Miniprotein binders against q56419. Designs and how they scored, part 66

Target 1, 326 residues: q56419
Amino acid sequence: MEGRTLEEVQEEVFKRHGVLVPKKELEDLAKALEEAGLLLTEKVEARLKEEEEKLKRERPMRLAGLSYPEGEREARAFLEAFRASYPGEGEEARVLLMPHLEPSRVPEVYGAALAALEKTPPPERIYLVGVAHRPLKEKAAALPVPFQTPFGPALPDLPALQALDALLPFELFNTPLAFREEHSLELPLFFLKGRFPEARVLPLLVARRSPELGEALKVVLRDFPGLLVLAVDLSHVGPRFGDTPLTRTLAEEARRRDLGFLERLAEGEPEAALAFLGANPTRIDGVEVVASLLPLLRERKGKVLAHRLDLEAPTLSAVGAGTLVL

## First folded at step 7 (miniprotein)

Design h27
Fold by ESMFold2-Fast, scan of step 7:
Structure h27 (fold): chain B 326 residues (1-326), chain A 101 residues (1-101)
Amino acid sequence: as target 1 above (326 residues)
Amino acid sequence: SPELILRLVKEVARAAEEAGASPETVQKIAIEAYDRIREEVGDPEAAFFALIMLGDIYRELGDPETAIKYYKEALEIAKKMNDEQRIKTAEERIKRAQEML
């Protein structure tokens, strides 16, 4: 009741939430609070500087042991299990659209991507285009360093990256820290490196539509041919994304928008795909990537291999994922 | 998930308040959560959210001066990240807390 002792309150909080309320030391804690604030700021600054310097040499794995196995043998078995989750055969890809959502949520969708990669001749390089989940200083960015994977480092294609940088009206290598924790590159790269271990990569992030990026990539791809991969998720609906709780109607709308978008891309009509979405009310994060890469997607026909809207029940939210070959 | 840890801190503080804990006890919980999050600081995004949450807790406790200190630290991290949305979030919370002074 209202007369509870501190110990009784501490025990109830521990029992309810599993957190032990600390012992009383308010005077020292008040001083520690101001010192902690200073130390947090100093530690953040020091770690950002250290991470930025480290990113000049390599990009380490961040999701190993969480989203995929850390060891090479276990990682290969994991990759083959995803392939086995897709019952169909793939199609050869010159352009591949695949998700960057947590793989365990949509195993058949990643399996479809793997099936497409099995039918695709090994490329000398992969243009891996993801979406920035952290701010970029420019519309797009790249990081020209080896990206660590359980299958060994994915080496950057430095000549192709330099050629791209030279054609852009902004500095391509503008935000190294945005790559420190970027699952839109790391998760697709795991699968791509597992299938094409000798391919070099151009790890690219798009924050805002850049027609200049698409025009530059069209030129670079002519001189440095390779596989173009759009690592994008589809609809994002529900409270986790600033929306109302997921309803049957909202889920149906999300599926309709995802499939309509992918089908129009498969017909070689990327402008029609963008127009179909209108204001993008279900928040397909691929729109900025597609809008940037229009010259590479026009008149290129293909096939939707898989699609799923994955329910996240605890948040009453969902994310769409699909595999498209062009 | 760092964000789940931050939500848990807020939930624990609310539970303690509902159980009749003093404002001083709730503040103590917030300080301990801050120290734990500080020890895990290797992620500027996690540090940003931790500071915003601590600011929100102190504002709810009727201590806007302490809330502003946390929000200002979050703002500096957001500026270093060049994150316009997070900068706006921190500035909005500073303004709200200042209105309580």
Scores: ipSAE 0.000, ipTM 0.172, lowest interface PAE 14.9, mean pLDDT 79

Design h28
Fold by ESMFold2-Fast, scan of step 7:
Structure h28 (fold): chain B 326 residues (1-326), chain A 114 residues (1-114)
Amino acid sequence: as target 1 above (326 residues)
Amino acid sequence: SPELILRLVKEVARAAEEAGASPETVQKIAIEAYDRIREEVGDPELLRKALEAAQLAIEAARRAGSPELIARALEALARVYIELAKLLPEEARRYREEAIKLLEEAERIAREHG
């Protein structure tokens, strides 16, 4: 009842129910809610401090046994099954756009990403840029610790992360807790670590457009060359995402939107890709990432290897996923 | 501690009902308790307790006999399952399935009375 006075509560109860709840009972209710709120705040703070302390040492697997197998042998077989789901050959990637939604929903799309990684020389480091699904204190963040995978820990590239931090107008390591539960990094990392076990990683999250991040990364990539990976999903349509139920027409519009966006990126025209979305850029999950990384995407031509719009029939909703090499 | 908070919320809702509060008021109290838990939650344990608060909201809405309140309560419970799926990866599939069922029921009620 924070922000609501006892008198306002009495007035609301009277207006809606025509009954005057005795003042003492409302006072007792307000006191009990205040005490519950204090206990909840204390408990949350304690748990968050505990989790934050653990994240200073390593980032544990959260999706092992659910989105991918826990054991190395089973994980390797799982990875190879995804590669086999894509019938084509890959293309070498300097920049790779791949999805981060549940892999089993779009196996051919992850398979295309694996095919591209097979044609790509092993990088010394991977700049893995995902989408923040938790609030960040700044526009972007990174976590400079080993990320556990079934293939062993993905080690952070500390010199490159420090170089990036030094160039930014904000603290890069600003929100460790945002990384505790972050599938936009964990799911792509599973595939990347499986293919490039020796590569170090810069795990980066974007919450809001940061042109400063793109400019800083352009400088850091010159001194610390590596593979740039944009881990982004495409169209989010339907009631599950606060939209109208999906129809054949809306699904076709979503596919057209996704492909038009990817094709313009493949022409090295990221501003044209953003403009193509017109009045509805928010329907593509990766817009903030692409908008932040413009300096790295301009004049890089490439190829769309795969695209799918995955339908969730029960919710009449869909999520688009694609693999693009630049 | 989370058990104590949940028991307190239940005792408060029951006390309000015994004091003559309508099912609508009890539902509002339960939803406000759920929203407070949800807003300050970075902890899966607290989110699991929010499920019990949502169940109180559904029970209150059913007693009120209001299709709008029932649909709103079902949507609230679905939101909790969606958040649990994000925080408890080992149960994410079953939680997403349950959320879908609840949203389908809420939509059915809305259509029936729309």
Scores: ipSAE 0.000, ipTM 0.160, lowest interface PAE 16.7, mean pLDDT 77

Design h29
Fold by ESMFold2-Fast, scan of step 7:
Structure h29 (fold): chain B 326 residues (1-326), chain A 89 residues (1-89)
Amino acid sequence: as target 1 above (326 residues)
Amino acid sequence: SPELILRLVKEVARAAEEAGASPETVQKIAIEAYDRIREEVGDPEVLKEAIEVAKLAVENAKRIGDDELIEKAEKVLKEAEELYRKLTE
């Protein structure tokens, strides 16, 4: 409900679907739902305080046993299977765009990323830029602690993180709890740590476009060279994302927008990539990351290695995923 | 709790069915109700906590040894886990 009246809910259901839901039944259930939420909030608050304290020392795995294997041997076999799913050869990456979608849904796209990493000399550090799925106090944030993986902890590059923090007009380490459950960092990190076990990491989240982040990163990368990774998904279409059910036309539009965006990035024209999307009608979540990192993407040419629009048949929805090397 | 969310979704769908809506329309109404309720409850952590409560209810029902109570508790847990799966996919 969130401030909406039950009369508005009843009216909207009637207008959209032609049926009248009894208001008293909605009222009774909404009240019970609110009361249950209030009782659970107290327990959640206590747990979040405990988790915040733990995050001062390390970021534990959240998706081990679900999205990737928990054991190191099984995790290595899993990585090899993903690499094998991509029949092509990679290209050396100075900048890598890869997805953060559930890996099992787009194995050849992650395989293409692994192929690129195979051709890339081991970096001393990885700048891993994901998308915030929870509110941040500022436009961007980082968490300067070890991130656990099946391949051992991915250690933070503290000198580079401190250099970045010093150049920003806001506190970089501003929202630790946003990192507690963040798949846009955890899923790419699994693949990156498996390929480059000695690399340190700068785990960065972008919530809103921050040109100051891109300018600061350009300076830091000059002094602390490393691999830049943009962990972003592409189009989000269908009812799961507040859209109409997936049709052939909508799927074709999503593919066209995904590929047009990636190809303009591959030409070293990130402003043209953003302009091509306009109002971003298929909800490419990389827009805010690309807009933040413009100084790092201009005039850098590359190649799209893979793209897939993955169908979620039960909801008639789809998510685009791609691998781009620059 | 997830039981309340699933009960609200089912009640909205039932009311639509009783009003003569087609199965396709009932499904669309259920999706819309689920989205609105998701916005209100909002936090997957709250739903995760509610699933733990539902698991405890199943364990308690089994200790009591009442078959009808066990069946009801297991149904609620299954529905709550399905909702959590859909919200977190």
Scores: ipSAE 0.000, ipTM 0.183, lowest interface PAE 14.1, mean pLDDT 78

Design h3
Fold by ESMFold2-Fast, scan of step 7:
Structure h3 (fold): chain B 326 residues (1-326), chain A 108 residues (1-108)
Amino acid sequence: as target 1 above (326 residues)
Amino acid sequence: GDLIERLEELAEEVIRYLKEHGEEELARFIEEQIKDIIEALKSGDTESAIHILTELAETVARVLHRLGAPEELVYKVFKLIARVAEALGMSPEQIQEIAIRFYDAIRR
């Protein structure tokens, strides 16, 4: 037992239940608990190993029937409804920043992304950079397998992924299991595959700042041109994220912070965008992605197409989402 | 340690490939360059190691491409160069400069 002797356990049972448990029964219980813990650990490890092996062949849909429709026809109608939610016209993107928040919460923002994709020539490949919501063995990772969608599998760009891996000082394909349940890739990919069904993808996750990734991507993009997509959410405000309950004033501050960040990115000043956020970078998951991709964002001007701060009613919390074209 | 061991192993593989394709003199040149890089790494002479690494990367890329070497071998060279550059404390910008030279050499 950790931090407790059998004698202490025996005394506590006596105090709480008025029964003096024989030492041998406590010893037998402790051994049974240790054995059960070991078996549970072995069972969990076996399941994770099985899941990891499956991920070497394909990445199945996890959010189909929940965040988007499973069937292709229904998925197409769903996508068109989101496009209709945005009243404006899009603009061509070489770099697209879009959210990975639940789409139904910010339909106009996803609609703006779809509008931009509508104005963008079909890319041969998409560099889809999301945020790791599970630990990675390295600062970044990729999974070089087909990702299932209602529109068919999004095929990996193996030559570009291998070239990227070759330029990095760490193994790029280092944490397959982190991709098992990753909405920062799955949700944007649904929209991207719906608009560009023939594009191959490089599904990338960033956990911590990796300037090496940005520098390597700059080289790879030159030889393997494509659309760069940053799938990031903006302000995270309220108790769910370690802040005080959302007030009108805090919501207005979050909106100004989000827009100030996006506007600086739109001016081709990503370092200024990061500096503008000041002391709160860890509560905005896009910070690590932007910091990693600085070489790809500098001196590239564009436009903010949409922004929304969405309230999470039960938690008095909010998440910011935006669409930016560069 | 591990980095030097990996450098020696890859050097042996590249040198063997070159000799099998009639590039005996180039194999010897690469062997000498790698020995100088290892010596610079062991002595902490970062500037010399960077200079030798940059020139070697370009030479190796051009010759392997000319000989039609498997992409797997070329990518092993890329990854080792990136690892060595990082170990030498090179900035991401400096690593990119080396990578660009290597890719340009392959592209011809």
Scores: ipSAE 0.013, ipTM 0.561, lowest interface PAE 8.3, mean pLDDT 84

Design h30
Fold by ESMFold2-Fast, scan of step 7:
Structure h30 (fold): chain B 326 residues (1-326), chain A 97 residues (1-97)
Amino acid sequence: as target 1 above (326 residues)
Amino acid sequence: SPELILRLVKEVARAAEEAGASPETVQKIAIEAYDRIREEVGNEELIKLAEIAIKMAEYGIEASKALKEGDFEKARELWRKIDELRRQFEEIVRKMT
């Protein structure tokens, strides 16, 4: 047991009993507890191995009852409410950029994505590319199992996933546990499955820039055409993200950086979008996804349908979200 | 260990935060994670062991005073109380296996 642990025990004892126990008197206690702690960590590890094996068969809902309704009827009404929150018409999408931020915080932005999906012919498959929020063994990963949703399971497109795996210099199905808690796939999938219940899905995570993924996807999309979805959030500003408290000026700068990035993508200039962020530094979690998918984004013109910088007053922080069709 | 509990709670909170959950939802998930991990890892046992250690120290001080005053009967009684607390300490550690 390390010194910080002893300080925490010392403080808890002081709060309960009004007595400050010297650290020296806690040292023998710390040593006795260390051995017991090691045994308990083995139980946690065994449970994670069990969860990993289960993930080879299916991916359960994690955010049902929290970010979206658990029941199908309530989920359908929830989805319709999001569409109603966006007053505009959509545009047909071959490539859709949408957020993975908590939906209730940016309903108009998810509504714009739904509007675009209404104008898009039902695809046979969706290439859903999210951001890994946990380390991956490789630059990217996929999980070839059904993903549960309130609208039924989203089935994997096994032939397309196998074709993709064959073209990559690494094993695509390399980190199942990374998918156990992954909102960048689960939240967009809720909306995509609600609109295209028959579409199969390729659930993909990007952790680091993988140009080989973009090149491989370009080949696979030719033989297995489908809708490409980039599930990415934009600027992250404020103390919740290790930054200074949000001001009006910082919020305006974040909005300009988000829109400048999206507008350059809409012009079919993804390298210019990345260069713009390099010149105007911001924390946008979509950078690694865009950098990986360059071959799929070049020379594709489109439109920004919606953008919002969502403000968290309690934390003086903000997260940007947008919908872009290409 | 308490450090492991904190690390696991922070990982769960980080995952929820990165999921774009509201601060209120992150807090709720962190509390639920803490309660579940606490049940498995035995954070409650660590607090109990600390309470026992304090009592042993208090009885030890009183036993030393009794010895200096020549009250050997009181010192022996306090030593028996310390031995009983040591036995309780060992039983808690055993239960954690």
Scores: ipSAE 0.000, ipTM 0.161, lowest interface PAE 17.4, mean pLDDT 76

Design h31
Fold by ESMFold2-Fast, scan of step 7:
Structure h31 (fold): chain B 326 residues (1-326), chain A 106 residues (1-106)
Amino acid sequence: as target 1 above (326 residues)
Amino acid sequence: SPELILRLVKEVARAAEEAGASPETVQKIAIEAYDRIREEVGDTESAIHILTELAETVARVLHRLGAPEELVKKVFELIKEVAEALGMSPEQIEEIERRFREAIER
């Protein structure tokens, strides 16, 4: 509740769940949080300090054995199976938009991304831009350490990261703990490292729109050319995400929103893509990323290679995923 | 009091999640909170009763506060792990799950 008023919390709960929570209950919770925090703060803080220290050396795999195989041989077979799931041919990418959703749910979408990477010359570095699923101290952050993968460590591009840091009005390396468990970087990185084992990486997270990040990246990319990857999912609908249960109408609406957004990006019109979402509201986690990277997306035409709305019947929920090359 | 114990478990879980703590950290905090509940009550049967009521109330409050379904599931898994650590039977755990689920729906 820190940084939020009780009235704002009450309003958000009402908008999300249609329930008006009594103010007294929220006040009681705020007081209990303060009191409980005092009792267990030292244990939480000690754990977080230990994990932060470990992240100064490397970022270990968290999803190996769960979302992808731990062993290199099995991981390579897994990657080839995803490529085989996409029947189309790829196109060369200077900018690639791909999902970070659990790969097994949308194999053909990841297959399309792999097809694009097959047509793309090996870059010296990859600017991997994901979505922060945990709070950042600033609008964006990076972690300048090796990220472990089944294909070996993805090494950071330290000179390019330092150049980016120098051009930003905030400390780029501001929230190491946000990278401890971050699937928007780990899952795309698995596929990128498998295809481009020699490429260095700039692992970047966006929490809020940062036009200064896009401007700085435009300068850095001129001096340190590389592949720009936007690792974003599309529509999030249904009770799993705090919304109303999925219906056929809502699913069709989500598909139209996803495709309308992607097609406008493919036309080199990212402002139009954002305006389209404003007129057709949806929970696309890539909005803040696209809004931050406008200078890199304008007047760059491309093609939507794949799109899927993955349905989760038990929860009446769905997540959209797509592959776009620019 | 049971209300203070309820608030303790819930607020600790929320604070840990907001701090970006691992599921393992949240689980350890829940275990410590339950040990405190057990000490205040003094006997295992009373602790089981309080944990069941706690699960119901946590579910209702999280639902009313608009907690995402994923957070609600994580909190329930913590309650379940605490119940298992206390040696609760599968039948007792199923009863807690039933009451938790009913409270979410209400």
Scores: ipSAE 0.000, ipTM 0.184, lowest interface PAE 13.3, mean pLDDT 77

Design h32
Fold by ESMFold2-Fast, scan of step 7:
Structure h32 (fold): chain B 326 residues (1-326), chain A 102 residues (1-102)
Amino acid sequence: as target 1 above (326 residues)
Amino acid sequence: SPELILRLVKEVARAAEEAGASPETVQKIAIEAYDRIREEVGNPALIAEVAFQAAIAAHELGWPEVAERAARRAAEAAKKAGDPELQRKIEELLRKIKEELE
């Protein structure tokens, strides 16, 4: 009962604060808030439906002019500058692990990814697996529309996406709005589209570990071969991430943990990589992606091309980033 | 903090954010409601909850700078209220927001 609830609230306020709030004031406030909520909820539903309808057509750029240039010529120069920041040569990749944090923070790491793409034959399609930073209705999701980039739209591989959807125990295209603002797909896609302008894309987000996704992808990749890209960041350490201030010792631990994880993946031992993180706990947003893709990572040997722990000195915090080819 | 009042303020903040109301409008509604209630109860915890809810919605709507401002206001209010659990949740949200601002 609403009346009973208000009486309980009035009693609690009096006990805790020694103030008797008039019941009519609480009722008037409740009515005003309910009325405002009703009107605003209707507008929200209309706006969200409008945004969702737009996402049925295309996924626009959100970080153009901020994380990368909007113009094609400027974007090309920007991309080549990142390649130049890495002095090494790449290696051919069947699976590529690369970061999704702000590129300017770790240019050498993105440069290593570009070097690997340079040595990789152009794939017909790219399976781009990122991390959901917003809730999904299911463990994973995809958005089957063109993603805009400065190099033109990255077109979806509709037959491969439909084949994947058919093999999953849930609707793959379940949360379009989660893709409206998603840097774990947009930032890697900028680099991938710049190197492989003709490749189609399967843009995938993982929110929670989904072994069924990995099993389904193994089947789909057999019939629709392509490049698998895991867009994941590594260690998150320091006060900015709810941890103690970064010290030289903690930074060394983070570097060791990142490299230990990557090296175990490079040996084709993803279960060992996950177990290593369990023994050396820290915040890594890519754990759920790796755990979901186990069938695709086992017995694939490769090489860590780059790793950096990027220090944010003002906050005594750091984020790890790496490039791994398998 | 009174449960009914917190639920009502959270519901209005959420509805305003989801209705496409600016985060500034959501904050005005939350601040006005909080000030009216605070004059009767003398408890700043309500502003922390409302500002935190505004930060969550702004973050989910893809407005990280607005979300950061709302979260910082929530953190200060939570500190004054002496609510370590809420402070921990706000800090976790701020971590995600700052990473996205990168």
Scores: ipSAE 0.000, ipTM 0.199, lowest interface PAE 12.9, mean pLDDT 78

Design h33
Fold by ESMFold2-Fast, scan of step 7:
Structure h33 (fold): chain B 326 residues (1-326), chain A 88 residues (1-88)
Amino acid sequence: as target 1 above (326 residues)
Amino acid sequence: SPELILRLVKEVARAAEEAGASPETVQKIAIEAYDRIREEVGDAETIKRIIELLEKIAREAEKSGDKELARTARQMAEELRKWLEELE
């Protein structure tokens, strides 16, 4: 097949440019390009292996100085400003749904989450469940290392993570590189660590619905009680997400779907929340997380504290964000 | 030790997987094993109790017509007996 492809290239060049390039020159060029590609691939593979080894020790900050301040004092003031953006009082959370969207876009939604955390007794551990933005080898994954924050490292709950791993039909610690750059964990963790500096963390990513994760977590939470946090965004609409430009009708549909989803979760009816979305036409990324955690969400009533559909005017797009306590 | 208990659970799950059990069946057996041994130190006596439990599961599965579960449980019991022999 490779030799035939080269002959096709020679024919194509002749047809388009009226020049017959000698086959030997095309062969030499193809060899040089292939050899250069192999060398570049080897360098990339070496860098990935090096990064993977580093992740065995710790997960460094990637968004410090961009999405939140690097220094502890500045980070503390930043967090306080977000709390001040929400005029209401919070409510105690056993389960907290909060966004992982860039915080500056929806400060009142993060403020509502902070208000809920103020009313919540400090947990010994936090089960932080985010959405994988990179492929995982399995449906879900975890990384059992300290995660750096401006408030100090968020330490992993190793006994709880090991118990979880033992109760899953797949290796839990299966894709460390997926955690190198993962804002669905890093951004919520900034706020959680600022509020609960002593809590240990189970950093979990869901790529596809994993009912086995929910079944295992139900058992682990019994022996290792803690705060369950679903770090998910809601509707994603507009051209940036492969959709038509944002209209009033599309924005109203996105808000209706976001709120209908959250209100059904607040009634302790997660299956009804999923059924309400159907084919998920506005692309709520929390669907796979909720579908994985059904046993932990059933019959838990709560309250929607905040919701916003944030307009991204330059792209005529919008992203939904909300705070729900159960 | 807690480490030995989790090692026993993983060994039970591995045996089920090697026997060709579905992921759902593997998880059900792992949870059952964990519940049985979470308050016990993993040792020869604990392994013997798990073997007895697997034999009981196999008999009940045969009676209910669940041939896959019966086959899987018996194979797991056999693998654990091999492991017990190595320990002793």
Scores: ipSAE 0.130, ipTM 0.583, lowest interface PAE 5.0, mean pLDDT 85

Design h34
Fold by ESMFold2-Fast, scan of step 7:
Structure h34 (fold): chain B 326 residues (1-326), chain A 92 residues (1-92)
Amino acid sequence: as target 1 above (326 residues)
Amino acid sequence: SPELILRLVKEVARAAEEAGASPETVQKIAIEAYDRIREEVGDPKIQELFERMRQVLEELKKAWENGDKEKVLELIDKLKELVHEMQELAKQ
C-alpha cells in the first residue's frame, strides 16, 4: 500500500478548494512521467554503472557540508561540541548501539556514544553494522573499499571481510550501489573515525534478518577481535511513517518501546527485546540488525547511556534515538 | 529508472496527506527527491528541467491552497510540457 490514489487526490482538491481536476489530466501526467522515465533509463543506467565502477576504488563523502563539516579542523570542533552536549561519563563498550539519525537532532545521544568511545580502548577494527535504505541482492552486504571522512579515509579490514565472506552462504560484496548513499554507515563512521583514526572498518548493511551473518560474525570476531557497532534508529512514529499525527499517548508508547527494547538488550536478553516489541508497531529499525546478530548480543550486560524521542514538529512525527553499551 | 521520476509525485502526495496542514514538509520532500534524481542523471539540462518541475510543483501547491481553479489546471499543463521536454532531451 502506497497511500494516495488519483481519485483521492482529485476528491481532496474538490472538497478543500471547490476545483475539480479532471482524472484524465492526472492520468495523462502520470503516463507522461512514466514515459520520460523510460527514455532516461539508459542514461541513468550508464551513470549507475559508472558509479558502481567508481565504488570499486573508494566510497566518497555524500553528507559533508550538510550533516557534518568538510574540513578536518571544523569536523574536530563539531565532534567535540557533540561530546560536550552529554554531561555524563561513558562506559567501556565491546558492543555499541548508536543512532544514524541526523546528528543535530539528537546531539546528547551522539555525545553519549562519544563518551563511551572515550572510555573504550582503541580497537584494531570496527564492525559497523547499519540498515540498508536501498534494496540489496542478498540479506546483507559489505563494500571492501576506503570510506572517505573529514579525518581521512576509513580503510577496510580486507582479511576480516574476506574471512566473513568465506563463511557466508551468499556473496558478501553483492550490491556496491547500495553504499553510494547510505547515511546509516556514513554518519556513525564520522564519529567513529574521529575517535579511532587508526581502526580499520568492516562496513556492513542489513536489509533483512540474516541469522547466518550473526553466526559468521561470531566466528570472525574470535580471530579478528574488534568493536561491534550497531548503527540503528529506534521508534519512527507519526504521519511521515504511516501513523496518525503524534499524540501524547503515541509518544509515550514510542518511548516505552524504545527503552524496553534497549533495557532488555542491556540485560543480555536480545530475544526478550524482540519479543517485547511483538509486531514492532512503532517501527524500530534496529529489529532486523538485532535479529541478525543474536549470537553476539546474548549474555552481554551493559547500560543505556541516553535516549531521546526527537519531535519533528512540521510533520507531527518523531524518531527515537539511543546509545547503549554492552 | 522510470521509478525515480514517479517517486517525486508520490512523495508530494504522501507528504501532503501525512503532514496535514504543513506546506513546508511537502516542499522539503519534493526538493530532496528532485536533488537525488538530478544528481543521479548528471546532465545539466536534465538537472535544469528537474529544477523547473520542482518550482511548478511548489506553485501548484500554492494555487491549490488558494483555491485558484484556473491556475491549478494551467500548472498541470505546464508540468506535462516539462515532462515532454525531458522525453525529447532523453532521446538525444
Scores: ipSAE 0.000, ipTM 0.304, lowest interface PAE 11.5, mean pLDDT 79

